# VHH binders against WHI2-like protein P4H10.16c, part 11

Target 1, 295 residues: WHI2-like protein P4H10.16c, of Schizosaccharomyces pombe (q9p7d3)
Amino acid sequence: MSVITQAQEIPTVAANPDFNYEGDPIIIQLCDRDTVFELSRDQLLGLPESILMCLFPRGLLLDYEIQECQLTQRPLIFQTADFDPSLLQYILNYFQMAENRTANDEIALSPPPPSFPGKCGIILLKEDIEFFILPPISPTTNIAIEVSPNDLLKLKQRVAQRLLQQKKIFDCLHLENSTSEGSAEKNLVRMLCYSGFHEDDEWKRRIQEPHRACITSVTLTNLDFSADQGPVSDPEYFPVYHKLLLFWQKPARKCWWDSSTSITYNGIEFATWVRRVWTLELAVLGANTYETAAV

## First folded at step 4 (VHH)

Design j17 (framework vhh_7aqx_2)
Fold by ESMFold2-Fast, scan of step 4:
Structure j17 (fold): chain B 295 residues (1-295), chain A 121 residues (1-121)
Amino acid sequence: as target 1 above (295 residues)
Amino acid sequence: QVQLQESGGGLVQAGGSLRLSCTTSGFTFSKYAFSWFRQAPGEEREFVGAISWSGGRTDYADSVKGRFTISRDNAKNTFYLQMNSLKTEDTAVYYCAARYSTYSPSEYDYWGQGTQVTVSS
């Protein structure tokens, strides 16, 4: 797939009669959980590539889509990866404020959403979910049962669809050690929640890759570094900040394996493993003040 | 520093008209969508009208359609609510709100302090 920054070959000046045309700006509509965001081409391209890749994990041929919409006179609409609309709005506002900042200007940010009160900053995570189908070994040949690549992909897509029917995104982690307060599962969920997830988050529509049965989701959180709260370097003043830095520093991603499901193919039961990987895509702490100190 | 300031409220007779203004500062006005909300005593805050960042899209509550018009002036960093054929039921505190790029029925980045509109019989 191509990246959003791929240049479009322009026609020669003799074939471009509209070179000096002063029309209205092209409006791009981004759909996220039934919320529509209107952006100009310049606003969209002004976002960091890491955010654009998270919003369009399959890639986006922007110039091609614009040309096609102009020919058909239809609105230019793109479906984003699943994301909290309030948090997406916060990202868009932050990068707009950063773009308009001069040497003497302060960056004005919206107050952080209530999901992480008392902290101000940006952490962007990407969650990738990958499905593995394990063919059983034939008792007569001692060789794994053969499955075509196309059938294997279809089986993975069925498992992905089943996952999306679960009520909450962390149900699989709560099935293990539910009675223990200090379990590794509970600590992982706690750190993910500090990073922008919620324990009660429900599955939403996810983008499935054509060559992989992967589900991608993105989250965002806020970290607030008020000058009146004390020094940032002291863990006693900013314990959540320091816990998050340590959690994401090494490795920059976390993973979890779940083996709780199976699938039937031609009367044979296949074991299914699900791998969930959380990757730190962007960390901006205290706007420009702490950017160099971010891990 | 971001600020939204309402003006133009007051007392008006039923059947009359009133124009509310919301003057903004501290952000790039042309990139924001704007809305008006109102709240009568003892009632929840309700949506009145909205205008997109481009000005090409507007939306209104059913109770005010045909009577109220929202507009924006990017050169003045100000947006307006023209209120015609006012009814006593339009009596409320009116709030202006701003949101980056697109409007919403409830989710906004910035809010004004409110201005009182009183419609007498």
Scores: ipSAE 0.000, ipTM 0.336, lowest interface PAE 13.1, mean pLDDT 68

Design j19 (from g09 with T102Y W104G K105S P106E S107Y; framework vhh_7aqx_2)
Fold by ESMFold2-Fast, scan of step 4:
Structure j19 (fold): chain B 295 residues (1-295), chain A 122 residues (1-122)
Amino acid sequence: as target 1 above (295 residues)
Amino acid sequence: QVQLQESGGGLVQAGGSLRLSCTTSGFTFSKYAFSWFRQAPGEEREFVGAISWSGGRTDYADSVKGRFTISRDNAKNTFYLQMNSLKTEDTAVYYCAARYSYYGSEYEYDYWGQGTQVTVSS
């Protein structure tokens, strides 16, 4: 159930008959935090599905919840699973800025392509990274060296800290170790680069989970705008949309295991397995209603 | 409008050299990887060589390795194939191809040139 932590700083929306359930903002309260976000219905529904699943792991029946609040005369305050406030703000700001830019520029962009109603798509790349430490086998006993749970967590945190210090988003895919053009790593990077990423791009947001030594990394990019500094004149963004749609046609979680990393502790080398789970989602902004692609 | 245009083909004696150029327009050259393919009469199209978007990586078919060199000039929106020690079996129509970010199989290229004939006489 609910736990009260510094609740005095949370904005309260009054539950009364003057409440407009169709026009009033929805309040999102992050679990076990004093931070809240005020979203319009369109902003909430426009969030990437991968993010909605993180916020509402048990699902969200928005129309049902709104109706229940209306019938019980309760404010539109929805509690979520735990999520980093700065990461959610980054996502919300990015989508709002892109939406405002598309709306402001739609008249200046003439004509729009017949097969693509808008000039802007947003790619969200979410990567969940988890570390596994493999103790070496002792030559004397032929049994794995014993590591306490506390030391194991400490070792995992050190590996996570090393990854957080890496700047380039694709360095860890070891592209130089694959001589094949058709490798899975190169295909993934190619699809990401079609979406506007570059090999030298840096991670925009990284969050470490303190208790599990896990990292969640998120980056956002536009198909037709770079760093929100203007439209891209490169027509490649429009032709590659179809390639991205076909590649990510269904919700695609790509899993990658990397065993090339090691860490030394007290003179002993520990091999590390890194589990990487990539979720790529494409949201299309346009004059017509479109289904979210590449979910 | 996106265009790739080959030039520099022609007739050359065995042991000679030719430099092919591919001039591009209509896209951001610096973001693209480039490749050369060739097709001899009655044969399938084959890969010749490729250069990455950064220019830091090049790959060649075994049949041309050590004889051909691919290069790019971002200031001129042009990439090249320097062909040395030419053999009669190098006779083919040479095509340039462009692909966003990384080079790949021939069916993964975004843009293709019309081709230029190279004929090597004995």
Scores: ipSAE 0.000, ipTM 0.121, lowest interface PAE 19.5, mean pLDDT 70

Design j20 (from g09 with W104S K105G P106S S107Y; framework vhh_7aqx_2)
Fold by ESMFold2-Fast, scan of step 4:
Structure j20 (fold): chain B 295 residues (1-295), chain A 122 residues (1-122)
Amino acid sequence: as target 1 above (295 residues)
Amino acid sequence: QVQLQESGGGLVQAGGSLRLSCTTSGFTFSKYAFSWFRQAPGEEREFVGAISWSGGRTDYADSVKGRFTISRDNAKNTFYLQMNSLKTEDTAVYYCAARYSTYSGSYEYDYWGQGTQVTVSS
């Protein structure tokens, strides 16, 4: 063909029955892209859990996959979810070269990609949604209406599908119902917008777990720092980062209950109670700085 | 300080061969993927070839497949482009590039050399 063939010239790497998963590379292919990454096991598993969740929304069974490849002699190529290749390259370069910096002081980190200029903080905003379906009490028997376990799971899946249809990050905060510009909800949105979010931003990824009450929604965005020299631990150099940490350290701003949803089952209305928990993770990625804080 | 330095360029007759070298310093050579790019006057930079950090994978532009071979020597912190059956259309400034852990046909590389001129006469 007239196109550059991304070499699948390592189809035999994982076909060796004496496969050395410390020495043999693991190939990851970004969804819907021609870019591939060749990593060691340690490089892949050294990534922050938030990034691994973005890359492998169904989970990563690396040891199982390696064992399966050894048994079937198939190449060890993992398909990931869609991800910005320049951002992933910068993340991989930063974490792995930072690890090697003490052994080689002459290594200089590359500048951030143009899509994430300067010293970039990567914000991962993760939403965990737990939902509870409450069967109503029958007016004739005064006993809660019985629902089989299979039907209850179907109802939970239906509620999950409705929640997954909510695309905008801030819709769940019902900002239009706030009576004051100083409300907790508006202050939360303002703080996130100060750090690079927009009021109409949408969730980038949603993960539904079958037969579980939990749904995880994830978004990843860039963060610009106005003073980006010096250590991340110094609020003088990273004021935005520290304001976000202080804001998210308050328990009331991380968790709330939403009872505004109901679902109809066999003509009967079931109330749903939704526990929504937001977790903010900040990783500061610059030429010589690494720090991650979960709040 | 990271440095990439090309050598081996020059003037050669059509049908001839050249071997370009890129000698590196200032980083752990074995952890990097390497690529060659070229740019002819008035043209955009073109991907030529790449080799993975493990050496187990190579890629080439269609225009050079079968004629060019990329290789690496971790002991010498040097990688090479063997150019055979050269054509006048191969005349360009050749750049070596290094990227941590992966490569692509794009220009998103961590480090670049200054370039070396290859001129193929008829």
Scores: ipSAE 0.000, ipTM 0.271, lowest interface PAE 12.4, mean pLDDT 68

Design j21 (from g09 with S101T T102V W104S K105G P106S S107Y; framework vhh_7aqx_2)
Fold by ESMFold2-Fast, scan of step 4:
Structure j21 (fold): chain B 295 residues (1-295), chain A 122 residues (1-122)
Amino acid sequence: as target 1 above (295 residues)
Amino acid sequence: QVQLQESGGGLVQAGGSLRLSCTTSGFTFSKYAFSWFRQAPGEEREFVGAISWSGGRTDYADSVKGRFTISRDNAKNTFYLQMNSLKTEDTAVYYCAARYTVYSGSYEYDYWGQGTQVTVSS
């Protein structure tokens, strides 16, 4: 009997109109949770690499899927990673609107001033992971334990697999081990959560080969400032928002070594040093770039 | 109708050089990342080198780093593996592979060539 490790849901063909994959433009349907988005191949390929990494953390086999669907006369439907459909709609609206802008619309996309009442924004959080395995020194011989090249590869694969199991964004900060409410880690989490992240949000991870950097992760959130007074008008929110604006032109970075992980292989415990780099990027959009907002 | 065809394999003396080519057809070459793999007698298929869809990034196995260079020519729908300072341990069937990606880091390969034999004698 076969071992089933994962089954991916496939959208029903009944959700799609008549099949038109023979002519240009090639139309693609993105299935995000229970929401289907329709866009052309060129529109999808025109999205920034960071967004595509969020939507397809394991890579995108677009031309292969197009060819296979055309040969079998079925609709071009791709399943995205778990992503907020409202955020995906925001992203698609922004890039589709930008494609059809005139010279006057281009002026509207100029960088806004350092206080942004009524502006929309996108926060991009990136994580780059690089790991190192340190063989233990034998207490009896005072010599480093020898590991064959094959065993080293297996150790690296186990470290990568363990890191992939940490799906939640903030798990790697080990907040439960912080000694004060004012720690840098807790302040960063509060800032991000106040800006639209949730503590249960998950990384969109991309796997690297074991012989190089293990994982790159990207996630996005929406900063909607157009409702009533807007979050920028909130006295508690305004200082946090102002701090985020400092990242608008220069992504903020947080780098650290995470040595809390160890791996056991053939009865021997190996220390694992993980270099984690978080990069925060804020793109503040003009009021006219995302639907019609009250000014 | 997609095809990948290797050429340039053969017999060479240790310390010599050889250039492998992979000619492609049936897809938009500029949208694909390309890799070389090899399989020695009695061994599993092994990664050798890769070049990203943009050409801005290359990766190599430690055993060939500094000796082998991967490159691509979008105008000719062809990519290459320049092999210098060949060793008897480099004897294998070399396969070219292609994967569609809009970014580096896809792990699945869509298309494979049939392989070309490289024999390094001493």
Scores: ipSAE 0.000, ipTM 0.109, lowest interface PAE 17.7, mean pLDDT 67

Design j22 (framework vhh_7aqx_2)
Fold by ESMFold2-Fast, scan of step 4:
Structure j22 (fold): chain B 295 residues (1-295), chain A 124 residues (1-124)
Amino acid sequence: as target 1 above (295 residues)
Amino acid sequence: QVQLQESGGGLVQAGGSLRLSCTTSGFTFSKYAFSWFRQAPGEEREFVGAISWSGGRTDYADSVKGRFTISRDNAKNTFYLQMNSLKTEDTAVYYCAARYSTVGSTYESEYDYWGQGTQVTVSS
């Protein structure tokens, strides 16, 4: 049976339940949206673990779910949590392009390390921003200034716009204010730049929700082994990429508060407190999983 | 070498029909989603329709919904745009595009390969 949609709507299924559960694609329906995605098993399970947990916060036992659909003669349509469709498209496209290029590429100067299963790694860096607008206390009444819903919406839009003007990935680390070359922030940037990022790289996809005062930003890069010319069996020769493989093989998270943003509206200055959560993950091409579950 | 080649364009009277074809070579056709875009004189290029890698999902611009149908034939490495009930405002150069993805996109920047375009002119 084919499933065809004419818009970003839930797919319509023919009355005849003649499905091919081994060959038919998996259809995922984003929660509270008319958007659906048609994915192969490899594409779905090739997604970074951090993304799969966003889509399936209660976990996904894919082989079990497929067998249940087959036994009950139901189509392979799965509901996900809410997720931005353009962000998911960016991630899927990047993984597909990386897979295609890996298959077509012929030469690497350095082989992948023995602990790395496959020839290509993809590093995901995701930033989740929540911002809070703090109205000032009136000097005459000693009470916080109340903002109308319309003015609050405008303030949220202006704060989001100001935050989006910080296009570079590493702007939020305020490296120019560091007095030490060995700071933790500079060491993090050095590790990421060694792995495939550049100091001036910009976020590749940014999604804003002004009513919720949140922004999600993502960038992906290929882990680059080609610049290394030494023996990969010696960890002292390649200490930085060994650290990426050993310490960040699973999603790593860093959370901090940034109060460097303020906005002036109708002559009044509003302070902004920004909660930033970074998720860093190394995804391995060619590693197929059929199970993701919350513990 | 990757190539996309449009055919089937031409002059047609309003209310008429045309079928555009995009023949492809140099890649594994079944791994790609496909789309049609068009560009009218003096306008920016706009999305027309897309078909998923499996053919199980199609998407259309609001201006063409119900009139245009996109389809694909994996055996022939070809995909099509069937245009019915043509209007004068459908006059444009039509481009086919391929995306290494399970689904199409309304964004031009997401496509990997493009055809050179075929002219469709709808007379009143």
Scores: ipSAE 0.000, ipTM 0.200, lowest interface PAE 14.8, mean pLDDT 75

Design j29 (from g09 with S101Y T102Y Y103V W104S K105G P106S S107Y; framework vhh_7aqx_2)
Fold by ESMFold2-Fast, scan of step 4:
Structure j29 (fold): chain B 295 residues (1-295), chain A 122 residues (1-122)
Amino acid sequence: as target 1 above (295 residues)
Amino acid sequence: QVQLQESGGGLVQAGGSLRLSCTTSGFTFSKYAFSWFRQAPGEEREFVGAISWSGGRTDYADSVKGRFTISRDNAKNTFYLQMNSLKTEDTAVYYCAARYYYVSGSYEYDYWGQGTQVTVSS
């Protein structure tokens, strides 16, 4: 029987005994996209764990996959879940530039302390937005107002535009509405601002999915070892980077609903509901294979 | 420091041929993907062609497909654009570009040369 029966199945190709499985590039084929990436093993493995989980939600055992391709003499072509090509380019470029600087000892920020397990740190903050528009209930008929497909499309475009105009990273946390200075949200922002972010920072990449009511935003920053939350000489003091090490190789996630917004269209007020998922990860470059993030 | 240097531009009559070269330094040539772009007077920069680091993938703009060929020589740290059946519309400054990995359909490159003029007459 033919092996090729579905669009998602990897096509059968002629064996190539001249493949160099240790040095040949890995081809990453993004699902539902015509975009293809050629990456080295180091470039693929150097991606943040959270991004690898997005690309390979069923898991990727790279050594096993390479061995299987080698035994079957197939090219190293791996199909991923859907992911925006420009966001993947931004992430790959950032990590490659940081790796080059690290290899040349040309670090833009202060060097890491001896207690840090690697040569530099990169903080990834990713936001996934999914939004919904709710038509109001008519006060006379007690039934939801009907919206034409064309009007719904225009409403979705206006909601997306409004969300995209919220350029500052931390505005979505509505810190001004919190009465507690010790809130989890304020503590998170404080930690991030002590480690390389600024309160007024904007998303570096923000992409709306053309076929969905979804927006994905990513920003990467170099970990700043010069910023601390207290005196380094205090034996009870734990520097900011020690707290961020909790997120090394184990990304943190926060999910919440934001329903305090509305939009007016043709004189009618529509409620909007936004689901936000934040992913925070610390990637450590140049870490020793035998080092661990846990104390 | 990374350097890209174009050569081989000049004057040629319509129907003629030219070979452009881009010599590189400051990085491991065999690990980089390469591209050619061009910019005509008063126009924006446009993509011409690309080659992956393995040499297994090449891509061309529709306007040059079948006439231009991109190739690479890892031993010489040089890549080329063979331009055949040249048209007056091919008149432009040609730029070479490099990036750490290949991406199909992407025109975002990390390193750029200074450009070389190609003029196609009549």
Scores: ipSAE 0.262, ipTM 0.642, lowest interface PAE 3.2, mean pLDDT 79

Design j30 (from g09 with Y100T S101Y T102Y Y103V W104S K105G P106S S107Y E108D; framework vhh_7aqx_2)
Fold by ESMFold2-Fast, scan of step 4:
Structure j30 (fold): chain B 295 residues (1-295), chain A 122 residues (1-122)
Amino acid sequence: as target 1 above (295 residues)
Amino acid sequence: QVQLQESGGGLVQAGGSLRLSCTTSGFTFSKYAFSWFRQAPGEEREFVGAISWSGGRTDYADSVKGRFTISRDNAKNTFYLQMNSLKTEDTAVYYCAARTYYVSGSYDYDYWGQGTQVTVSS
């Protein structure tokens, strides 16, 4: 097997007169992973707020840490919460490519809104699934059956595989059960489809934790300013991207339970209770987080 | 437009040395991480080495460790692969690659050069 080995020692920058903590890289060590990222300050702070919250659940005081590193003469290294490296790579790659397209004016032919000239909007949709396997109660003993740790792991893998078979993003909203065309779920899907998603879109990255009953799914899309067009003469038309900018300036969260799944393992039926959390965020590339607003 | 162009390839005898260069344009060089890949005829593209945008971190494929060195020169918008103790197995087309962040052990890059041939004869 081809093996690439990262250097074991993180470079020391102490006592280097050319080292600049404000301009030099930020080193991120993912918790319980052998993966290290090196990012610029702009790249780190340009990540979606929901992702920064996942990486730094207790907050990140970047200026404080930089000052402390300068005073103690130690390298600028952050340890994050547990996060999958491939999901972070997908997000960073997407933002990099979108920045390049914005610089080269290769984003959709429609002009950006006047408040965002030459900028790109990116919509992040993240789904966190946590599922619970309920062992049945024995009819003869009236006690829940016991499952070994190894069998529990196999059950978790089987449930996760079934959940992963639902590849389309919007299937989990059960739109067919909504009788009203003005339902919240249908309005959300319509808004997202106007903005860059399609009804048949599939998740772009899905990660299953082998030893946990958890699945994390992420998809990113470029905001399509041309898709947000109603009748040109309608004075009550409110462009969808304006709704995203006004109502979804911060990560929005939707949480619900799905109890429709059961699984058979070694001839025994297990009920599954699924907790599903959606996080929706609009990120605007080219917004300078170091500059204060006019007000 | 982001562009990468390799140079310095050619024919060299086994045990010899060769230095490849990759000149870049269309972006802020100092904010990019760089890598070298190679592909021999009939084989998949193989990772060779990478350097972070600070130059403080480097990674190498096990097959080239101790023989190859990657370096960068921000003033010249150029990065290099110094190849020493070359073997016939090092014969391949060498490609340079770039991305705006560094991650250890990652082979995903957004910008690629056209490649330069390196032939090592016995």
Scores: ipSAE 0.398, ipTM 0.737, lowest interface PAE 2.0, mean pLDDT 75

Design k01 (from g03 with T100Y; framework vhh_7aqx_2)
Fold by ESMFold2-Fast, scan of step 4:
Structure k01 (fold): chain B 295 residues (1-295), chain A 123 residues (1-123)
Amino acid sequence: as target 1 above (295 residues)
Amino acid sequence: QVQLQESGGGLVQAGGSLRLSCTTSGRTFSSYAFSWFRQAPGEEREFVGAISWSGGSTDYADSVKGRFTISRDNAKNTFYLQMNSLKTEDTAVYYCAARYYYVSGKTYEYDYWGQGTQVTVSS
């Protein structure tokens, strides 16, 4: 995982030469909140990649951060993205239970309902974007131009880098060309936005996988079913969560194909076919309602 | 599965001290975070204090901060609530509770609960 850039020291904590950086807990602080979670290294690394990417959107190179804290004699405190603490605790317990399900005496978590004044839910959604490069046919030999597997991977990675810099995430779905409010493209974008993406999101919030020809993005979203704390903008909020449940009902994956992009390599233009796949990793929609996607 | 059992409750005079103990099922003691809650007659259950699995993080309700101290002894599979400068308002049934991840703050859910132990503070 990449280096975290948002690590922050809790005020008034002095450097302590007695820290045991191999055995001391890792403290994660939720954005600007006073709330902290204490995890062991094994607990943190045992979390799914999707959760780690949501907690550390700029990445976390754990060994590097531990060494830096050790050199500066600071406690292991890392700042995360903002999230509701009770829902995060539920998520952590859920994945911990799933990891250890082979033990007969493990905790049997029935999904506990949120116990504070609001009704809460959560959507965890992962997007994978894969590129297919189409070599042009040589006019002299009438066969596809040969590209080594290593060069093909590099081409795909270059297309991914250009995408991260040049395009907004939903522009390729032809939203402005639709003459119908019920178009498939508009409905897909609307459902993805209900799941935590935003219509004006830029590719710069996406992570390119270093050893894969793809871009991975994740979203972890608080759903508030309460009208009490914080205004509910959508008066049909219950219909929204129901629509999400139906939309992600078998399979818990959606796919979109787009062939509108190209890349140039050594003066030759290659057509790119882009496949976007959205996978529901976790859905908790109120008390005792949850769904886990196949990993 | 985790089982919790409180002990050390009883009658004490205002200004006195008591130490409550909570013993656990044993095998996974060191991986759990622990808390104390209390419930006075006719009132809702109130958070008192919490301690992380490592013992490095603690949190307390404002009403008991500076008077109560939570601690743990991993060798004995037991954690404690040391209550000093007791007030009549501290009269309640005290419950111990456990969860796998420690989180600081004022109100959070717990997976396992003890049966409770009565503390009565007389004037």
Scores: ipSAE 0.203, ipTM 0.612, lowest interface PAE 3.7, mean pLDDT 71

